# Ledger of designs, part 7: VH-VL binders against q09693r1to98

Target 1, 98 residues: q09693r1to98
Amino acid sequence: MKILASSTNYVLHNRLSNSQYEDARSKIVNFGGEFTNDAAKADYIFVNYSQINRVRRELRTIGTPLETCVSCKLIVKIDWLNEPKESLTPGNPYVIWH
Short names: E, the ipSAE of ESMFold2; O, the ipSAE of ESMFold2 at other seeds; V2, 0.75 times the mean of E and O plus 0.25 times the DockQ between their complexes.

## First folded at step 10 (VH-VL; framework fv_patritumab)

Design t5 (at its last look DockQ between E and O 0.53; V2 from the best seeds 0.00; counts 0 for: pae E 5.7 > 2)
Fold by ESMFold2 at other seeds, look of step 10:
Structure t5 (fold): chain C 98 residues (1-98), chain A 118 residues (1-118), chain B 113 residues (1-113)
Amino acid sequence: as target 1 above (98 residues)
Amino acid sequence: QVQLQQWGAGLLKPSETLSLTCAVYGGSFSDYYWSWIRQPPGKGLEWIGEIDHSGSTNYNPSLKSRVTISVETSKNQFSLKLSSVTAADTAVYYCARLDYTWDYFDYWGRGTLVTVSS
Amino acid sequence: DIEMTQSPDSLAVSLGERATINCRSSQSVLYSSDNKNYLAWYQQNPGQPPKLLIYWASTRESGVPDRFSGSGSGTDFTLTISSLQAEDVAVYYCQQYYDTPLTFGQGTKVEIK
């Protein structure tokens, strides 16, 4: 099974160039994941931030505050997509929220 | 053990540019946000701004037009420049680390008194 | 901007007695989805940088004596020193980290009476 199989995934565009954003999307598909353009519907949210408080502010700014997403399971540093050595679990070093 | 060491000129004339540097020892530089905070003698603390290892900044709007924070990631250093100083900029300036996850400060430099005179 | 106001500006407390410091924010620092108050307290001894005491309004940082406690929610917060020691003579600051700019209270000076 692919490492992102059966997951719905959102990529927060902040601090990413358009090419970095498209690269992240391609990696998610290659790992078996599906995209959503709505952060509130994602299982996993990939971000270019190390601090959850910053992500909370950005999600609020784009109109999809974290409290509106009942399906959100993990917020993950986007660099995990470059080296997905371990499955995404709350204990994974790239996970900043669960 | 994480240590922040700071240095820079402590005496300036009005209209000069304040320039301070902070070096980080004993910890991860790239995993954290780094801040400058100032304290006029006998007064409270004012957050100046922050930077991460990639050079992304956020500044206090009250100072934004005069502030530049920069990073030299290869040296684990970040710096503050404050242009067009006046006597009101006399303060102890601290560098500090934000917590890994939250925006409170867990490690501080010793502080540098910057005096703006005549 | 979230303005932080401390009271009193200074207080004198006898050794071994209780000291109480209040902090009020101009808007709530309670985040509804995690029910955490984004508020920290710092101690600054003379000639030293601030030292973190408490975060999330009531959680003590590692190594902080249990005589320090924080309480409150939303906009009104309290730092309590249950039995003042000589080394607790310092200025205390609250700080919100709900939103930027990050802001501090003006400080409360604690002295021995």
Scores: ipSAE 0.112, ipTM 0.747, lowest interface PAE 4.8, mean pLDDT 90
Fold by ESMFold2, look of step 10:
Structure t5 (fold): chain C 98 residues (1-98), chain A 118 residues (1-118), chain B 113 residues (1-113)
Amino acid sequence: as target 1 above (98 residues)
Amino acid sequence: QVQLQQWGAGLLKPSETLSLTCAVYGGSFSDYYWSWIRQPPGKGLEWIGEIDHSGSTNYNPSLKSRVTISVETSKNQFSLKLSSVTAADTAVYYCARLDYTWDYFDYWGRGTLVTVSS
Amino acid sequence: DIEMTQSPDSLAVSLGERATINCRSSQSVLYSSDNKNYLAWYQQNPGQPPKLLIYWASTRESGVPDRFSGSGSGTDFTLTISSLQAEDVAVYYCQQYYDTPLTFGQGTKVEIK
């Protein structure tokens, strides 16, 4: 079973080129994850930010305020997709919110 | 360690465009958000807006219609343009860096006094 | 917008005595998921740019003397200088970074009495 099996995943497009965005989506699929275009349905939200306050601002802008997103389990730095050495848990160093 | 050096025209006439540039030395440019903040003489601080290395901006709604912040990432520089200035725009203008993780300001330029003649 | 209101506007304190500056936000700057108050304090000496003193309401920036402390939560915050020194004569600003636009209090001028 692949490292993102049984997960639904969203990629925040901010601060990504179109090619970076598509590369991230491809990696998610290759790792066994399902992709969604609706952040509110995602288990994991991948972001090109290290600052959670910036992510909060962007999520509010697209209509998915972090404070009200029940399905959101982890917000993860997108760099994890390049070297997914350890499973995504709240203690993972790439996780910036849980 | 990190140093912000700013420059630009300090004297303007009404209706002109304010233009300032800030160069960043001794640190990563691409990992941070960069801001302009102004302080009218004897008054408090007003955040003007911010930009990151990709050119993504966010502006204070009070100034949004007149403000453009730009970035030249290859030179580690960002700039402010404020159009249609009046005497009310007279202030010391600072460039500043937001912290890597959080939105407080850990490094500031020395400031540039911009005076708009009436 | 989150409005920041400081009190008093000015404060005169004898050397070695306690100075207390209050800051109030128009809405909570405490984020419940991480339990952090998104509030910073700055010192601005005459003729100089602001300097960061405190972030997360109570964490001192590196190199800031122990006499500076921050407290409070939610909407009400305090900066305390436990024993005022001559070099502490400055204007002090609180700043919220919970949401944009980033906003500052109007400032509190601290003087030697």
Scores: ipSAE 0.024, ipTM 0.683, lowest interface PAE 5.7, mean pLDDT 88
ESMFold2 (binder alone), look of step 10: mean pLDDT 92; pTM 0.938

Design t6 (at its last look DockQ between E and O 0.89; V2 from the best seeds 0.66)
Fold by ESMFold2, look of step 10:
Structure t6 (fold): chain C 98 residues (1-98), chain A 118 residues (1-118), chain B 113 residues (1-113)
Amino acid sequence: as target 1 above (98 residues)
Amino acid sequence: QVQLQQWGAGLLKPSETLSLTCAVYGGSFSDYYWSWIRQPPGKGLEWIGEIDHSGSTNYNPSLKSRVTISVETSKNQFSLKLSSVTAADTAVYYCARLDYTWDYFDYWGRGTLVTVSS
Amino acid sequence: DIEMTQSPDSLAVSLGERATINCRSSQSVLYRSDNKNYLAWYQQNPGQPPKLLIYWASTRESGVPDRFSGSGSGTDFTLTISSLQAEDVAVYYCQQYYSTPLTFGQGTKVEIK
């Protein structure tokens, strides 16, 4: 089964070129995931940040602070999409928040 | 102690491209985010954007269409380009380091005055 | 954008007297999750870059004299210099780091009366 099947996914555009953003969206679709434009409704939020505090900053910027996301299970470094060998779990090295 | 040294041309004509470079000494380049901040004469400070060692950037939306921040990690340097300058871009330009964890600035370059004349 | 507005624009204070600088944000910079105010203060002496004084609205940076204190919450903040010294003649800026763009107040110039 596809590794992102049955997941709703948001990609934080910060620190991504338009090309990188579209590439990430393409990979999510290829892995069976669905998109959302609303971070508060995502299961997974993919980010180009290594520290959660800066992700929290940007979620505040777009009006969907992390605390409003009841669906969010993991915040994940976007590089995971390049080689998703392991399922997304709280222990995954690419996960910065759970 | 961390030190930021910056350089670039200080006098431009309208429509030219501003180009500044900041070199980082005495600290880790890869562990921090780096920013450009400007200050028009007698005015307050404006954040331009940030970059990390991988070259990933986040820009102030007010300037995004004209700004490119880049990095040369092997030299511990990052640079600012601002295209299509006008007199409104006359300012002292600072490079600065964000705190390791939070988004306030703990080290600053000395500043470079850039004047755009008509 | 969160706009930061300082008052007054300039302030003249006698040596040894108290200086009070106000900063107002257009939106709250208090983050509900950690109950912290994402607000910093900087000092900029003439011809020098800014220097960090205070973060979290009230926490002094290492090496900052204890005559500098910060207070306030949400949208209203104050920087106080309890006994003004000659070296405190500078422009002071507040900065929010709650959201991007990171924004600064327009500055408050403190002079000796």
Scores: ipSAE 0.582, ipTM 0.884, lowest interface PAE 1.9, mean pLDDT 92
Fold by ESMFold2 at other seeds, look of step 10:
Structure t6 (fold): chain C 98 residues (1-98), chain A 118 residues (1-118), chain B 113 residues (1-113)
Amino acid sequence: as target 1 above (98 residues)
Amino acid sequence: QVQLQQWGAGLLKPSETLSLTCAVYGGSFSDYYWSWIRQPPGKGLEWIGEIDHSGSTNYNPSLKSRVTISVETSKNQFSLKLSSVTAADTAVYYCARLDYTWDYFDYWGRGTLVTVSS
Amino acid sequence: DIEMTQSPDSLAVSLGERATINCRSSQSVLYRSDNKNYLAWYQQNPGQPPKLLIYWASTRESGVPDRFSGSGSGTDFTLTISSLQAEDVAVYYCQQYYSTPLTFGQGTKVEIK
């Protein structure tokens, strides 16, 4: 089973070029994940931030504060998609929120 | 103790590019976000944008089409370029540090007055 | 964008008297997840950069005199100077950090009567 199978995934566009954003979307699909344009529906949110409070700020900015996402399990640094050597769990070093 | 020292050209003609640099002393450059904020004479403050040590930026949408903030991490410096200036861009420009965790500003440069001739 | 509106634009207060500055945001800056108001106050003395006074609406920054206090929640906030001193002549700004762009009030000038 692919590493993102049965997951719904959002990519926060902040601090990504359009090329980086599209590359992340492609990797999610290749790893078996479903992409969503609505952060409130995601199981995983991929971000180019190291601090959760900055991510919370940007989610407030786009009108989907983290608390509106009932299904969200993890917020993950985008670089995990480049080399997903370890499964996504709360202890994964790329995870900044669970 | 953190100190921000800023410099750059103070007098521009319309259509030129504003260019300012801020050097950071006495603190960790890589652990913080850095911002430019401007203040037109006798007016309030406007946040321009932020940058981290990796060069990733987030800009005020009102200025985004004309703004570039850059970093030179090896020198603990970050810079502002604002293209196609007009008299409306006349302001004191400040560099500032965001708090470690939150989005208020705990250290400020002394400011640089940039005047755009009409 | 969250618009920050201060009132009054200026005020004159006798030495030793109380100064009160209001800040109103166009939408709530109270984040319900942590129940904190994402609101800061700055003092700008003539010819100086702004200086942080208050964050979280009511928490004084280190070294800020006790005569400065902040209060309010949601959309309505107040900075109070309980006994105005000569060095308190400045322009005061509120700033929200709930969302980007980070925005400031237009400022309130405090003068000695």
Scores: ipSAE 0.581, ipTM 0.880, lowest interface PAE 1.8, mean pLDDT 91
ESMFold2 (binder alone), look of step 10: mean pLDDT 92; pTM 0.937

## First folded at step 11 (VH-VL; framework fv_patritumab)

Design u1 (at its last look DockQ between E and O 0.94; V2 from the best seeds 0.00; counts 0 for: pae E 2.1 > 2)
Fold by ESMFold2 at other seeds, look of step 11:
Structure u1 (fold): chain C 98 residues (1-98), chain A 118 residues (1-118), chain B 113 residues (1-113)
Amino acid sequence: as target 1 above (98 residues)
Amino acid sequence: QVQLQQWGAGLLKPSETLSLTCAVYGGSFSDYYWSWIRQPPGKGLEWIGEIDHSGSTNYNPSLKSRVTISVETSKNQFSLKLSSVTAADTAVYYCARLDYVWDYFDYWGRGTLVTVSS
Amino acid sequence: DIEMTQSPDSLAVSLGERATINCRSSQSVLYSSDNKNYLAWYQQNPGQPPKLLIYWASTRESGVPDRFSGSGSGTDFTLTISSLQAEDVAVYYCQQYYSTPLTFGQGTKVEIK
């Protein structure tokens, strides 16, 4: 069973080049995850930010404030996709919000 | 004790590339996000974009096609390039530091007037 | 984009009197999750860089005198200088940080009458 099986995933494009963004999308699919273009429908949101308040700012910008994303379980630093050694849980060191 | 010192050419012809550099003294470069902000005559201040020590950038969509912000982390410096300038790019340009957590600016450079002649 | 509009563009106030600067945003900058107004005020004295005065609409930055106060919520904000002093001659800017692009007002110039 792949590590992102049964998950719906969004990648926040801010601070990613187009190639970095596409690479992240490919990794999500390769790990068994489904991709969404709508942050409000995601279980996991992958970001290139270490501070949650910057992420909250950008989610407000795109019209999906974090508090209205009823599906979201975790916000995760994008680098987790490079070497996903541990399952995504609130205690995972790449998780910045749960 | 944090100081931002900026420099670059102040007079350009149309179609040239604006190039400014900001050096950071007396503080952590790697812990903060850094921005360029400009004010054209008779207009409000305009946020151009932000960069961190890794070189990751986030740009104002209104300028994104012409702007490049870059970093030289070993020198505690970041720079602005704005291509294909016109008279509309005449402004005072500031470098600034975002607060550690929030998106307001706690330290500013002195500003550089850039005039695009025509 | 959230547009920020200041009024007046300039004002002249007698020394020791009250100065009032208004800032209006094109949409609310109040974030209901934390009940905070994502609004800052800056002062730029002649020949000097801008400096932060107020954040969260009403919280003074360290070292800012008590004569400076901010108020308002949602879309309408006010910077008040309760007793204008000579060093308060400056251009004042509001800035929202609710969403990107970060946007500023056009500035309000305060002079002594």
Scores: ipSAE 0.657, ipTM 0.888, lowest interface PAE 1.4, mean pLDDT 91
Fold by ESMFold2, look of step 11:
Structure u1 (fold): chain C 98 residues (1-98), chain A 118 residues (1-118), chain B 113 residues (1-113)
Amino acid sequence: as target 1 above (98 residues)
Amino acid sequence: QVQLQQWGAGLLKPSETLSLTCAVYGGSFSDYYWSWIRQPPGKGLEWIGEIDHSGSTNYNPSLKSRVTISVETSKNQFSLKLSSVTAADTAVYYCARLDYVWDYFDYWGRGTLVTVSS
Amino acid sequence: DIEMTQSPDSLAVSLGERATINCRSSQSVLYSSDNKNYLAWYQQNPGQPPKLLIYWASTRESGVPDRFSGSGSGTDFTLTISSLQAEDVAVYYCQQYYSTPLTFGQGTKVEIK
């Protein structure tokens, strides 16, 4: 039973070192999730921001405004990957948008 | 209520490293994002990058290879280092706070003129 | 990058007259999701740091006098000072915050004629 099973996941690279980015990708795979390089295809977007408006800014920057992600269910603070005690639901403290 | 005080060396030779520090007084350091912005003489302002209290940074791609922004959270301070300077790096450098929610700047330092000799 | 171009570079206006500063972006800064223009204006008086005047293209920051107003949408924006005062001598900057890098205009210097 893997906590990210059947999910497609994107990591926004902003505010992550290369090692933090690779660590996040590795954790997603280890938790049973699929990784995508296309934010518009993701079920979950992991970010190092606490405010959704900054995430929306960066998604506009990379050409994938949040409105184009028809599959996106949650935008999640990256630190959840370090301490995944609770499954990802809209009520999870690490979720900043659903 | 919030004040940003900045300091650092104002005269450099080519190839040296620019180093500036900004101290934040009043308000919450940990709730906001902090930026460095520069203005070459007679030109517009250029955003250099942002940092939060944890030390996480986001840089202007045009400068990313030479820029390091750092934080000393216990002192409510953040700093800029710009390596391998040339005359093109001559500018007034500002520290500034992003609005709590949006990406405009609500508080600014007084600016530090940095001149790189030719 | 979204390039911001101001006009004119400098402006001399008689005391009590209207000053008009234009800012043009290379791409629209109107976000369809919220129908807002992601544009701010700053004032920098001589010897002082920049100060926020206007955000969302037309919303005055608290404490900004009523004579300052912003207008425009998409790519063309205007800062208007309806009756220029002596203390309004400054350089004015527009800034987009639609996308990164965050970018500013080159500035418009306003002086009393």
Scores: ipSAE 0.533, ipTM 0.866, lowest interface PAE 2.1, mean pLDDT 91
ESMFold2 (binder alone), look of step 11: mean pLDDT 92; pTM 0.936

Design u2 (at its last look DockQ between E and O 0.94; V2 from the best seeds 0.00; counts 0 for: pae O 2.03 > 2)
Fold by ESMFold2 at other seeds, look of step 11:
Structure u2 (fold): chain C 98 residues (1-98), chain A 118 residues (1-118), chain B 113 residues (1-113)
Amino acid sequence: as target 1 above (98 residues)
Amino acid sequence: QVQLQQWGAGLLKPSETLSLTCAVYGGSFSDYYWSWIRQPPGKGLEWIGEIDHSGSTNYNPSLKSRVTISVETSKNQFSLKLSSVTAADTAVYYCARLDYTWDYFDYWGRGTLVTVSS
Amino acid sequence: DIEMTQSPDSLAVSLGERATINCRSSQSVLYSSDNKNYLAWYQQNPGQPPKLLIYWASTRESGVPDRFSGSGSGTDFTLTISSLQAEDVAVYYCQQYYRTPLTFGQGTKVEIK
């Protein structure tokens, strides 16, 4: 079973070039995850931020504040997609919120 | 305690590229976000964008097509480039530090007046 | 974008009197999840960069005199200088940090009457 099997995944576009964004989407699909364009429906939100309050700001900006995401389990630094050997758990060093 | 020192060209012709540099002294460079803000003469303040030590940027959509902010972490410096300038880009340009967690500005550079002539 | 509108544009106040500056945001800057107003005030003396006075609408930055106070919530905010001093002659700006782009009011110039 692939690393992201049975997950719905969102990539926050802020601080990513279009090329980096598309690369992240491709990796998610290659790792068995389903991509969503709606942050409120995601299990995992991948971000290019290390500080959760910056992510909260951008989620407010796009109209899907974190509090509306009933399914969200983890917010994860996007670089995890380059090094996905460890499963996503709250203790994973790439996780900034759970 | 923290000091921001900025420099760059003060006089430009239309279509040139504005280039400014800000150096950070007396504080952590890697723990904060850094911004450029401008103020046209006699007018208010406009946020241009932000950058962190890794080089990741977030820009004001109104300027995004012409703006590049970059970082030289080994020198604790960050820079602004604004391409294709016009008279409307005449302003005092400030570098500033954003609070560790939030987006208010707790330290500012002295400002650099950039005049676009012609 | 969240537009920030200040009033008045200019204010003349006698030394020792109260100065009141209003700031209105086009959208609420109160985040219900943490119950904080994402609103800051800055002072800009002539020829100098802005200086942070107040954040979270009412929290005074370190070293700012007690005569400066901030109040309000949601969309309506006030900066009050309880007893104007000569050194308080400046332009004052409000700023929201609720969402990007970060935006400032147009400024209020405070002068001695």
Scores: ipSAE 0.553, ipTM 0.871, lowest interface PAE 2.0, mean pLDDT 91
Fold by ESMFold2, look of step 11:
Structure u2 (fold): chain C 98 residues (1-98), chain A 118 residues (1-118), chain B 113 residues (1-113)
Amino acid sequence: as target 1 above (98 residues)
Amino acid sequence: QVQLQQWGAGLLKPSETLSLTCAVYGGSFSDYYWSWIRQPPGKGLEWIGEIDHSGSTNYNPSLKSRVTISVETSKNQFSLKLSSVTAADTAVYYCARLDYTWDYFDYWGRGTLVTVSS
Amino acid sequence: DIEMTQSPDSLAVSLGERATINCRSSQSVLYSSDNKNYLAWYQQNPGQPPKLLIYWASTRESGVPDRFSGSGSGTDFTLTISSLQAEDVAVYYCQQYYRTPLTFGQGTKVEIK
C-alpha cells in the first residue's frame, strides 16, 4: 500500500519553478496519490510556505479560499514529498494546517 | 534594530538589466519574507515580488516575465534583476520586509533611484 | 487584482483641523474566517520611504501618534488625522494584503492650507 493511496492531492504552484512543480506531481503519483488541479477537491494541499496565513492568501488569490476546500484534511510543506518517512497525520512536522 | 541597506546602478540605457542588492542588518534573515517595491517619480507604489531565505519567489504577474529576485543567504542579502528596461521602469526601488506573519511592510530601505535614459 | 482607489488625490487642511482620507477596494478585503480587514496605511514624507501607520484597518503601529486612526470595513476605509500637525505633510497610501499581487492606492497628498 502506498503512502498516498486513496488521496486526492493539489500542489500550490506559488514559489515553485515549473520543474519543481512537475517533480512534486510525479512524486504524488509514485506514492499512489491522485492529482487534482482544483484545490477545493483535494484531501492534501502541498505548499512551499511555512506559514498558513501565506497559504490562505494564495488560496484567496486563486478563488478557492480555504473555507471552500471542504475535503481538505491537511496542508503540508512540499518538502515532505522528498522524504516521506512518516505518514501524514496532524502531528507530522511538515503539516502546517489541519 | 533592523536596517536594510540597498545599492546598485542608478543610470541605465533602454534594454539593459536593472540590478539592485539589499543587505539586512540587526535581525533574522531566515525568519522573514523580503520584497522589492517600486515607485515611479511622483506616483504610487507597485509590489514587484517576494523571496525567502531558501530562494523561493512569488512575483507580481505584471512583471513576472522580466523579474528575477535572488538571495545570498550567507550574506543576508537579496537582489532584484529586471530585464529589458525602458523609460517606464524609471522609479525609486525599495527593498522591504514583510511582517513576520502578515503581508504588510514594517521595515524599508532608503530607496534607490533608477533612471532609464530615453 | 484588487484595485485600491483613494480620495481625494490631494487635500489642504489647516493646522489643528481634521484630515480625512478615503480608500476603496474593488473587492472586499474582509476575511470571514478571522473577521479581519486586510488593510494597511502608510505615510510617506517627502524624500523618505513609506512608514507603516496602521494595519488591520484600525490598529496603530508602535510609535504612531494617537491622532492617526483608521476605520471602515469590507471595501470602504478611512484614515483620519484628528488634529493635523506640520510634520503630517506627506502622501498617504492604503494597501491591501488580502490577496496577491499586493496593491496600493494611488496616494493622497496632505498639505497645510
Scores: ipSAE 0.662, ipTM 0.901, lowest interface PAE 1.5, mean pLDDT 92
ESMFold2 (binder alone), look of step 11: mean pLDDT 92; pTM 0.940

Design u3 (at its last look DockQ between E and O 0.09; V2 from the best seeds 0.00; counts 0 for: pae E 7.4 > 2, placed apart)
Fold by ESMFold2 at other seeds, look of step 11:
Structure u3 (fold): chain C 98 residues (1-98), chain A 118 residues (1-118), chain B 113 residues (1-113)
Amino acid sequence: as target 1 above (98 residues)
Amino acid sequence: QVQLQQWGAGLLKPSETLSLTCAVYGGSFSDYYWSWIRQPPGKGLEWIGEIDHSGSTNYNPSLKSRVTISVETSKNQFSLKLSSVTAADTAVYYCARLDYTWDYFDYWGRGTLVTVSS
Amino acid sequence: DIEMTQSPDSLAVSLGERATINCRSSQSVLYSSDNKNYLAWYQQNPGQPPKLLIYWASTRESGVPDRFSGSGSGTDFTLTISSLQAEDVAVYYCQQYYSTPYTFGQGTKVEIK
């Protein structure tokens, strides 16, 4: 089983170059995850932020406030995709919200 | 008014570890990201990395293998360690505050010149 | 990484004259979702830390004189000093905050002619 198997994943494009964004999408697929273009439907949201308040504002700005995501389990710093040493759980050091 | 005061050893030998600390006065610590930025003499600025009050970090990939940024939230302080220094690491090192929401730098420390002997 | 390139490396301008500094990013720093350019300008006087002048490409930071203005969008930006004063002799840097690592231009030294 792959580390993102059976997950639906969103990448917040803010503070990512187009190349970084596409690399993140590729890594999600390589780790067995499905990608969504709708943050409200994601299980995991990957972000280039360390502070949840900034993520909340960006999601509201694009019309998909975090409060509308019924399936969201974790918001995760995108660097986890470069070094997925541990499974995604609430205790993972890269998780900023759960 | 917010003030960032920084200190640490200014003279190092090759292979030593650079260690600097920044203390934050007159403002909120928990609402901001905190960064280290360096400037070699006569050259431009290089972002080293950032940390928030929870200890969550993000590093420049060019330095990631040698850098550790840490926080002491109870003291409103954050610190930089850069291992295995060489003469190329000679620079003025600044601590800086990122804006509440965004990543432009609105307050800077006065800088600490760190010299690594050749 | 988003590479930031400034031009010129240095310029000499007579007191009271206009100074213009260009900054180019290797890819767009305009985010279409909020229509904002994630670009800042800093001034650095000799022996001092950088000081924020402009953010969002054109928004002047509090306390910055109105002779400083920023313009441009996408990949091409300018900082203009409409009437150079003696205290404006400094090095100026652009910075993108669209993505990490945050990157700065190499700097433009402004001197009095």
Scores: ipSAE 0.033, ipTM 0.705, lowest interface PAE 5.8, mean pLDDT 89
Fold by ESMFold2, look of step 11:
Structure u3 (fold): chain C 98 residues (1-98), chain A 118 residues (1-118), chain B 113 residues (1-113)
Amino acid sequence: as target 1 above (98 residues)
Amino acid sequence: QVQLQQWGAGLLKPSETLSLTCAVYGGSFSDYYWSWIRQPPGKGLEWIGEIDHSGSTNYNPSLKSRVTISVETSKNQFSLKLSSVTAADTAVYYCARLDYTWDYFDYWGRGTLVTVSS
Amino acid sequence: DIEMTQSPDSLAVSLGERATINCRSSQSVLYSSDNKNYLAWYQQNPGQPPKLLIYWASTRESGVPDRFSGSGSGTDFTLTISSLQAEDVAVYYCQQYYSTPYTFGQGTKVEIK
């Protein structure tokens, strides 16, 4: 039972170095999640932001506004990947949108 | 009132690197994106790219391979480098402020004409 | 990329008469989440940087005279100058800021007939 099993996951590259981005991708796979390069297909979107309005801006500007992601369930602060003690639910303190 | 002052070399030879700097006075640096926009003489406007205070950038794909935008947050400055210039890069180059939340350009520098000799 | 097309390329209008400039985007710039059109209009006088006139398609920037108004939604937008003044002789640009790369219309030159 892996904590990201059966999920499709996107990492917003903004405010991440290339090495931080690749590290996040590796952790997603290690936790049993599938990685996608298309935010519109993701169940979870991991971000280096704490304010949802800034995430909405970034998704809009790259052409995948949040409203086009029919599958998206949670937007999560990327730090969760370092310390996944609690499962991803709307009440998780790393979740900034559900 | 916010003011943007820009400077850099105005005359280049083909294959050189364009380098411009913009300094921001009278306002917050951290709540905005900072952009470079160019306008060939007598022609329209082209957005080159943007940077925020953290160094996060977005570039126009048409220029991405040649452009670098950098920030020096402690000096409230950001800069443009455009490599391998040709005569087609002759333009007035503007720095401009983009509201971080609302995304329109409300303050512009006075412009710097950069001429690439043929 | 979202292409922005203005019409006409130029127009001549008698002093005190109405000028109308159209802008069409290749893709909707209406963001349904906030119900705002991410469309701006700029005025550029010769030798000057562009000046913001209107954002969100219809909101006038501070200090812009009431004779400037914007309208439209989705893909079709209009800038109207209700009574042209001598200082309004300029090139006008529409610009989308919905997604990167941000793009501008080719410009509309407004002159006195």
Scores: ipSAE 0.014, ipTM 0.706, lowest interface PAE 7.4, mean pLDDT 89
ESMFold2 (binder alone), look of step 11: mean pLDDT 92; pTM 0.927

